VH-VL binders against b7kms5. Designs and how they scored, part 54

Target 1, 80 residues: b7kms5
Amino acid sequence: DTFETVRNTIRIESEVDESLRQLCHEERITKETWLEAAYLYLCEKPEELAQVIQLAQERLSQRKAIADYKRAKTMQERFL

## First folded at step 22 (VH-VL)

Design b_15
Fold by ESMFold2, fold request of step 23:
Structure b_15 (fold): chain C 80 residues (1-80), chain A 124 residues (1-124), chain B 107 residues (1-107)
Amino acid sequence: as target 1 above (80 residues)
Amino acid sequence: QVTLVESGGGVVQPGRSLRLSCAFSGFSLSTRGVAVGWIRQAPGKGLEWVALIYWDDDKRYNPALKSRFTISRDNSKNTLYLQMNSLRAEDTAVYFCAHRVYSFEKWTSWFDYWGQGTTVTVSS
Amino acid sequence: DIQMTQSPSFLSASVGDRVSITCKASQDIKSYLVWYQQKPGKAPKLLIYAASTLQSGVPDRFSGSGSGTDFTLTISSLQPEDFATYYCQQLNHWPLTFGQGTKLEIK
């Protein structure tokens, strides 16, 4: 009967977070309601949801590549 | 209960224009979550997606056709349109209107209700 | 654009046979794949969505499998009404694209 919520922590690239924060402030909404609305809206347009997922996968792979490079560089420097 | 009826097909010369209509019964084109579109089938060939329009008037086109074809709707008449300009011989096909249905649980969609099709023949 | 390639293009079989039709996507489309059946002079009819989910009212002799780039539609025991053309369609990329079709004929 009640609106159940869960609390999560996420990491967002700083420029994206700044832009999203400014948008939410201007529209007088919260990040969490924006995220909920965006997800629910896209669920009614699965063809567009698929495009968002593709972009998310591209961003994920870029983050992973950068993290792997930094880890490998740090390990190399310890052995040199 | 749901019915889709296309009209406006015919024989036309290359370079001319034609507007197809699709009348819907059993649901409203303005209902949240509704999407409708056009799919065509050239003689002896497979299916080719043409365009889709959502309840909020958002539109998507086959990029090969978007310069010449315009999808639109008139919610007061519950009618979908396809304006086809600068017609070519390769536009000869049966044109189906279709209702796209989606699943929240599966995050996918499909074309579930189809009209009977209207035939467009582009010939000199 | 995502090319959807069906195999075989033509299939000849007898009532009671088990047949399989494959659909290969040129890129990963996850499970966003639909199968349609089309009889001559008629509009397509939905069989399977989300690669493997049977639409309500479709006989359980139809099944779908696969994910990623390789998908299969199987008919476990052909009936006379199953002789038709079958199309796959992807919904992971714009533009939406269909396979070229597989015509299933009576032997």
Scores: ipSAE 0.555, ipTM 0.852, lowest interface PAE 1.7, mean pLDDT 91
Fold by OpenDDE, fold request of step 23:
Structure b_15 (fold): chain C 80 residues (1-80), chain A 124 residues (1-124), chain B 107 residues (1-107)
Amino acid sequence: as target 1 above (80 residues)
Amino acid sequence: QVTLVESGGGVVQPGRSLRLSCAFSGFSLSTRGVAVGWIRQAPGKGLEWVALIYWDDDKRYNPALKSRFTISRDNSKNTLYLQMNSLRAEDTAVYFCAHRVYSFEKWTSWFDYWGQGTTVTVSS
Amino acid sequence: DIQMTQSPSFLSASVGDRVSITCKASQDIKSYLVWYQQKPGKAPKLLIYAASTLQSGVPDRFSGSGSGTDFTLTISSLQPEDFATYYCQQLNHWPLTFGQGTKLEIK
């Protein structure tokens, strides 16, 4: 391991972020180290990783759907 | 060198129980990332995954067998076990244990070493 | 469950032949495909993992290709010791599943 880190800007769904924040606080870890650990753990269990990927894809689809809806709504409001 | 040796097979009547053992060397199931699984092969048939156990004692089962089969380990003996209960004729097979490895870079796993298997025959 | 279907189930060939065995997954499994060789009364032997990576010690006449749902194991020039049954397997989705096998026989 190295101490070198890469800065990331990520957006997390508010309820998930709050839950994760609370967990990290209780366990005295950070969301960053949790993400690192979680990823590494899943890499060691690629059989499980696939399931997480599927869930992530579903969540992404949901985000896109919401975004599309918002864009459509904004467009409608603009022309009304 | 990784080696796995199955034992405990035999002829049993339906409804009985049998415990298979897999003695392995060349690796430890206490090592992070290591996993070992059971795979069986009915006479003249293909391979069927039975169960997998990870270094952290996490276990996965073939759903069709989960209610009757239990995978376990004894790290002090470097031995994997398969407890088979309520045996049925269709459980007749050669049972292999296999070492599972993973790749961090490829995000996948495989069974790189297999034992020679132990034969289980369930018949009345 | 992900079904793995091999084609053909039986294949006859001669020493020196180039042969290909196909494995089809019922779902996209990316490159998470493994090939094994099994001889009668023996343990399966790992040949290829991650669809195309040759296991150490395996002759380079063996090669794997494919991604997604269609995979191929190729033996560039059959040797006498290559007549056996070959299995594909996916390991990234529970339950782990194998193809039904392809028996490669001498013509």
Scores: ipSAE 0.679, ipTM 0.900, lowest interface PAE 0.6, mean pLDDT 95
Fold by OpenDDE, look of step 22:
Structure b_15 (fold): chain C 80 residues (1-80), chain A 124 residues (1-124), chain B 107 residues (1-107)
Amino acid sequence: as target 1 above (80 residues)
Amino acid sequence: QVTLVESGGGVVQPGRSLRLSCAFSGFSLSTRGVAVGWIRQAPGKGLEWVALIYWDDDKRYNPALKSRFTISRDNSKNTLYLQMNSLRAEDTAVYFCAHRVYSFEKWTSWFDYWGQGTTVTVSS
Amino acid sequence: DIQMTQSPSFLSASVGDRVSITCKASQDIKSYLVWYQQKPGKAPKLLIYAASTLQSGVPDRFSGSGSGTDFTLTISSLQPEDFATYYCQQLNHWPLTFGQGTKLEIK
């Protein structure tokens, strides 16, 4: 087996990232290996994976809504 | 070759308990990724999912049945069980056990092999 | 819960006919749909998984299509052994749910 890795840059909500960081520290693992393990585990339980995907879609929608609000606000401020 | 054989069905009175068994071969429930489930079919009706158990003993239930039904396994015997308590007339059905498989590529699962079922009749 | 509605509930056809059975989900289930065939007194038999993938050993006259909420099982040329009841099942949400079934009868 090879352990070739690919560089990724991800943005995580600050409270979630802090909690995950703390967990990884206590369990002596990394966020990277946690993500790998979590994905592989969920692939073996695709019924659960489907639930996680739904949650992820909801969070993405929330991010978009917040982003849209911020853009609108910024635009208003520029014209005031 | 995957095979599943249900047993333990019979006629019982309401309020009683019954334990069904499913003996399987061709796979092991201790193998990572394997899962087995119960599905029932009332006379002349459609299919209803009852419960699922994963290789790691994680379990999922139909919420309508969770309080009365328990799924379990004995890996040494390659046997799946369904403990049914407080049986009701509406629990009358053929009970199937089925082998669940999954795909990494498709991110989904399905029941590829089914037993022939065992009949449970709840009547006064 | 996700409701799966099949149509029609009953279908009469002749050998050689092209027939289609539809399955509608109350919510988006992506492609996480399975089709089963069941004959009287027998266990269900897997035909299609992941909405459109044919199970090994199943004749290629069977095909599945669709995604989201609308799905179709098609038999291109009906054979005598195809008269049975067909069920769809979603595996995208707990609890797993089935359609009410479509009974395919000889005309």
Scores: ipSAE 0.636, ipTM 0.892, lowest interface PAE 0.7, mean pLDDT 95
Fold by ESMFold2, fold request of step 23:
Structure b_15 (fold): chain C 80 residues (1-80), chain A 124 residues (1-124), chain B 107 residues (1-107)
Amino acid sequence: as target 1 above (80 residues)
Amino acid sequence: QVTLVESGGGVVQPGRSLRLSCAFSGFSLSTRGVAVGWIRQAPGKGLEWVALIYWDDDKRYNPALKSRFTISRDNSKNTLYLQMNSLRAEDTAVYFCAHRVYSFEKWTSWFDYWGQGTTVTVSS
Amino acid sequence: DIQMTQSPSFLSASVGDRVSITCKASQDIKSYLVWYQQKPGKAPKLLIYAASTLQSGVPDRFSGSGSGTDFTLTISSLQPEDFATYYCQQLNHWPLTFGQGTKLEIK
């Protein structure tokens, strides 16, 4: 094979996924080829890759904060 | 094999404009992954990044200079330019062009090839 | 903007000495730090990239260490040709920024 693929699952925020799905549909590409292209493109611009990593870290922190809030809210409701 | 040659420096009065050129040989400015830019050094001072341009014409600037300086290139001449407008005494420096190299494996970059610089003096 | 602060600004040492130059970033830049050597009247020359990776052709007496905000360039046995000014540079945040430089004089 010219390239080997790996099967993975990822979780994407629903509004982001909707937008990405629409983009990929309109451009007649797949999410996986988009992901591969985006990564390879950024590897040729490490200065820009660094900006994407910073944003990814911020988004990860936001997702953790939301998850912690939901856990705390569920625990409060369970003991009301 | 790789050479970078700056030109276009000189003595100019404040408020005037000047365009620097950098001629490249040994690689093409249009080659995927290539980035080139300008770094300057005022007399007796350290290095200051000015601007960077990528093979796809994406550009980044030092914010302090962006309003007055424009980076561009002509791929058919394999030449990088820096247009400098509204020059001030603080712009007096040696201007280097440089080739940015990257590592796919280390996700980082550096300036590997440098020209010998061209001197700009802004004086009345 | 990320400020890169080098120390000392001036260093005098003898041939054979072990010398260290530090570079401090005002924010976390991970390992995206480069060291250059510049001799008078010349363009800078790359020594180390990715904080600790030695460029091909650079003598192994040069080494780099550190991550995050604190970085060190070390010359393990100083040679006469090492008289130069040394600069660090970060490439993790726009705009790209350099340290102010460390001038190394050989006694």
Scores: ipSAE 0.532, ipTM 0.856, lowest interface PAE 1.8, mean pLDDT 91
Fold by ESMFold2, fold request of step 23:
Structure b_15 (fold): chain C 80 residues (1-80), chain A 124 residues (1-124), chain B 107 residues (1-107)
Amino acid sequence: as target 1 above (80 residues)
Amino acid sequence: QVTLVESGGGVVQPGRSLRLSCAFSGFSLSTRGVAVGWIRQAPGKGLEWVALIYWDDDKRYNPALKSRFTISRDNSKNTLYLQMNSLRAEDTAVYFCAHRVYSFEKWTSWFDYWGQGTTVTVSS
Amino acid sequence: DIQMTQSPSFLSASVGDRVSITCKASQDIKSYLVWYQQKPGKAPKLLIYAASTLQSGVPDRFSGSGSGTDFTLTISSLQPEDFATYYCQQLNHWPLTFGQGTKLEIK
C-alpha cells in the first residue's frame, strides 16, 4: 500500500446518509473515498472550507438541541 | 521571479465597458491549488475585493459587482481577465491583480504577490 | 458580509515608539486574518498571515496577535520607513473584506 488507513465510526442523519449512499452507488465510489476527496479538495480552497465549517457548526447545534429535547421529554414521561 | 503585470486601464465614459488583463510569469494559472484575483482601490480610499478565480475555473465575486463584472482566464496565455460592463463613476480605481496562496496545515489563505495596478477612470 | 473595523484611522508617532493598530471583525473569523502595508503609489505588501505568522523578509519589529474578532498589529520600535497605510483582511467568509485602513505618520 502507498498509504495507511484508520478505522472510524460516524453517525449521519438518516436522510442525508440515504442521499449520500445513492450518490456513491451511482458514481461507483465508497463513502470513505468521497469523504477523503471532499476534504482534500476543500483544503485547496480554504475560503470554501470555511463555508462548510459554518454549515457544520449549524448542524452540530441543531443535532444537540434535538438530543436535549428528546432527553428532557423522556425524563418528563418517567415522572408522570 | 513571480511577476504580475496589469494592463487595459484608461479613461472611459459612464455606461461603457473595459477589459483588464493581468499577465503572469513564474507560475502557471492551471497548477492545482493556484488562485488569482482582482482587488481595487478608489482614489483616497481603501481596498475592495472584486473577484477570485481558481485553477479549476471556479469563480467568486463581490456581490455588489457580480452583475457587471466577469473574471476569466486563458491558461494558454497565462493571463487573467476582468470584463467590466456598465461602468459607473464609482468604478474609478486602481485595479490590482494578486496571487493567492493557501496552507493545507493552517486551513487558510492570503494574497502574497500583487501587481502594480492599472488605473481605470470613469468620467464624462 | 463581515465588517472589518480598524482603529485608529490615523496615528502619529515618533521613531522608536511601540505602536499598535487594532482590527475588529463583526463575526468570529478564527485566525484567518492578514495584515498588509501599503506605501504611497505602491501595491500592498504582505506583512502577516494567519493572524500571527510573519512573512519572510518582513522585519522582526512587526508582530500580529489575536483570534476570533479582535486582532492587533504591533510595531515594537518604529522606524522612519514604516510610514504607510496598514490594512487588515479576513478570509473566513465571502465576500472577502478589508479594514478601512490605518495611516501611520512618523513624526
Scores: ipSAE 0.497, ipTM 0.849, lowest interface PAE 1.9, mean pLDDT 91
Fold by OpenDDE, fold request of step 23:
Structure b_15 (fold): chain C 80 residues (1-80), chain A 124 residues (1-124), chain B 107 residues (1-107)
Amino acid sequence: as target 1 above (80 residues)
Amino acid sequence: QVTLVESGGGVVQPGRSLRLSCAFSGFSLSTRGVAVGWIRQAPGKGLEWVALIYWDDDKRYNPALKSRFTISRDNSKNTLYLQMNSLRAEDTAVYFCAHRVYSFEKWTSWFDYWGQGTTVTVSS
Amino acid sequence: DIQMTQSPSFLSASVGDRVSITCKASQDIKSYLVWYQQKPGKAPKLLIYAASTLQSGVPDRFSGSGSGTDFTLTISSLQPEDFATYYCQQLNHWPLTFGQGTKLEIK
């Protein structure tokens, strides 16, 4: 099989990114290869993948809530 | 062809221990992605998941049974085990072992092959 | 735990009938649902996985549909060998759980 890569832009929460960066450095791997490996590993344990998906959805909801709060605050400040 | 054969069932008194075996062929539990589980069925009742073991020796248990039951494997013998301790009357059931497969495309799993089961009877 | 509730628990039908069995999950399990067939004294047999995918070797008169919380197993034209107990199972949450079963009997 061929090994072709696709360029991606991923935004990660800063504290999580730093931790992951440190891990990858210590293990002499990249965030990219870690992501690939983690996904493939979880696909082999779809029961666990389901748990990760739930956590990911919760994190997304939190991001949205924070974004909404910031927008609301900005709007309030404009009318004061 | 995948085959699973359970053994070790019998009649035991409450509080006793029993170890079930599941001899399988057609696959190896050392193969990446493979998993095998125990499912039991009380007489005249439905199916209850007991435990699952992955190729990397990772294990999952029914929380109601985790304290008393242990799933393990011997790859050299292609055999799955279920150690059952402190047996109770409600543990009376046919115990099945089943082969678990997964799909990368569908992101889910299923039990595609089942043994015929071994009967455990816990009675005074 | 995720409760899986099948309906009906008992069903009487005749050969040639179109039969539907429902499975309802207490929470969203997406499409991670499996259907099994079990005959007396035998091991369960896989019919459908991923809610709607037919297992190889299973007759195409069997079909599965649904997602989220509501699922259906359909037998388009009941055959004599189809009289058995059917179980649904969810694989989206630990612990894995089964429906209570639906016994399909001859009318």
Scores: ipSAE 0.698, ipTM 0.906, lowest interface PAE 0.6, mean pLDDT 95

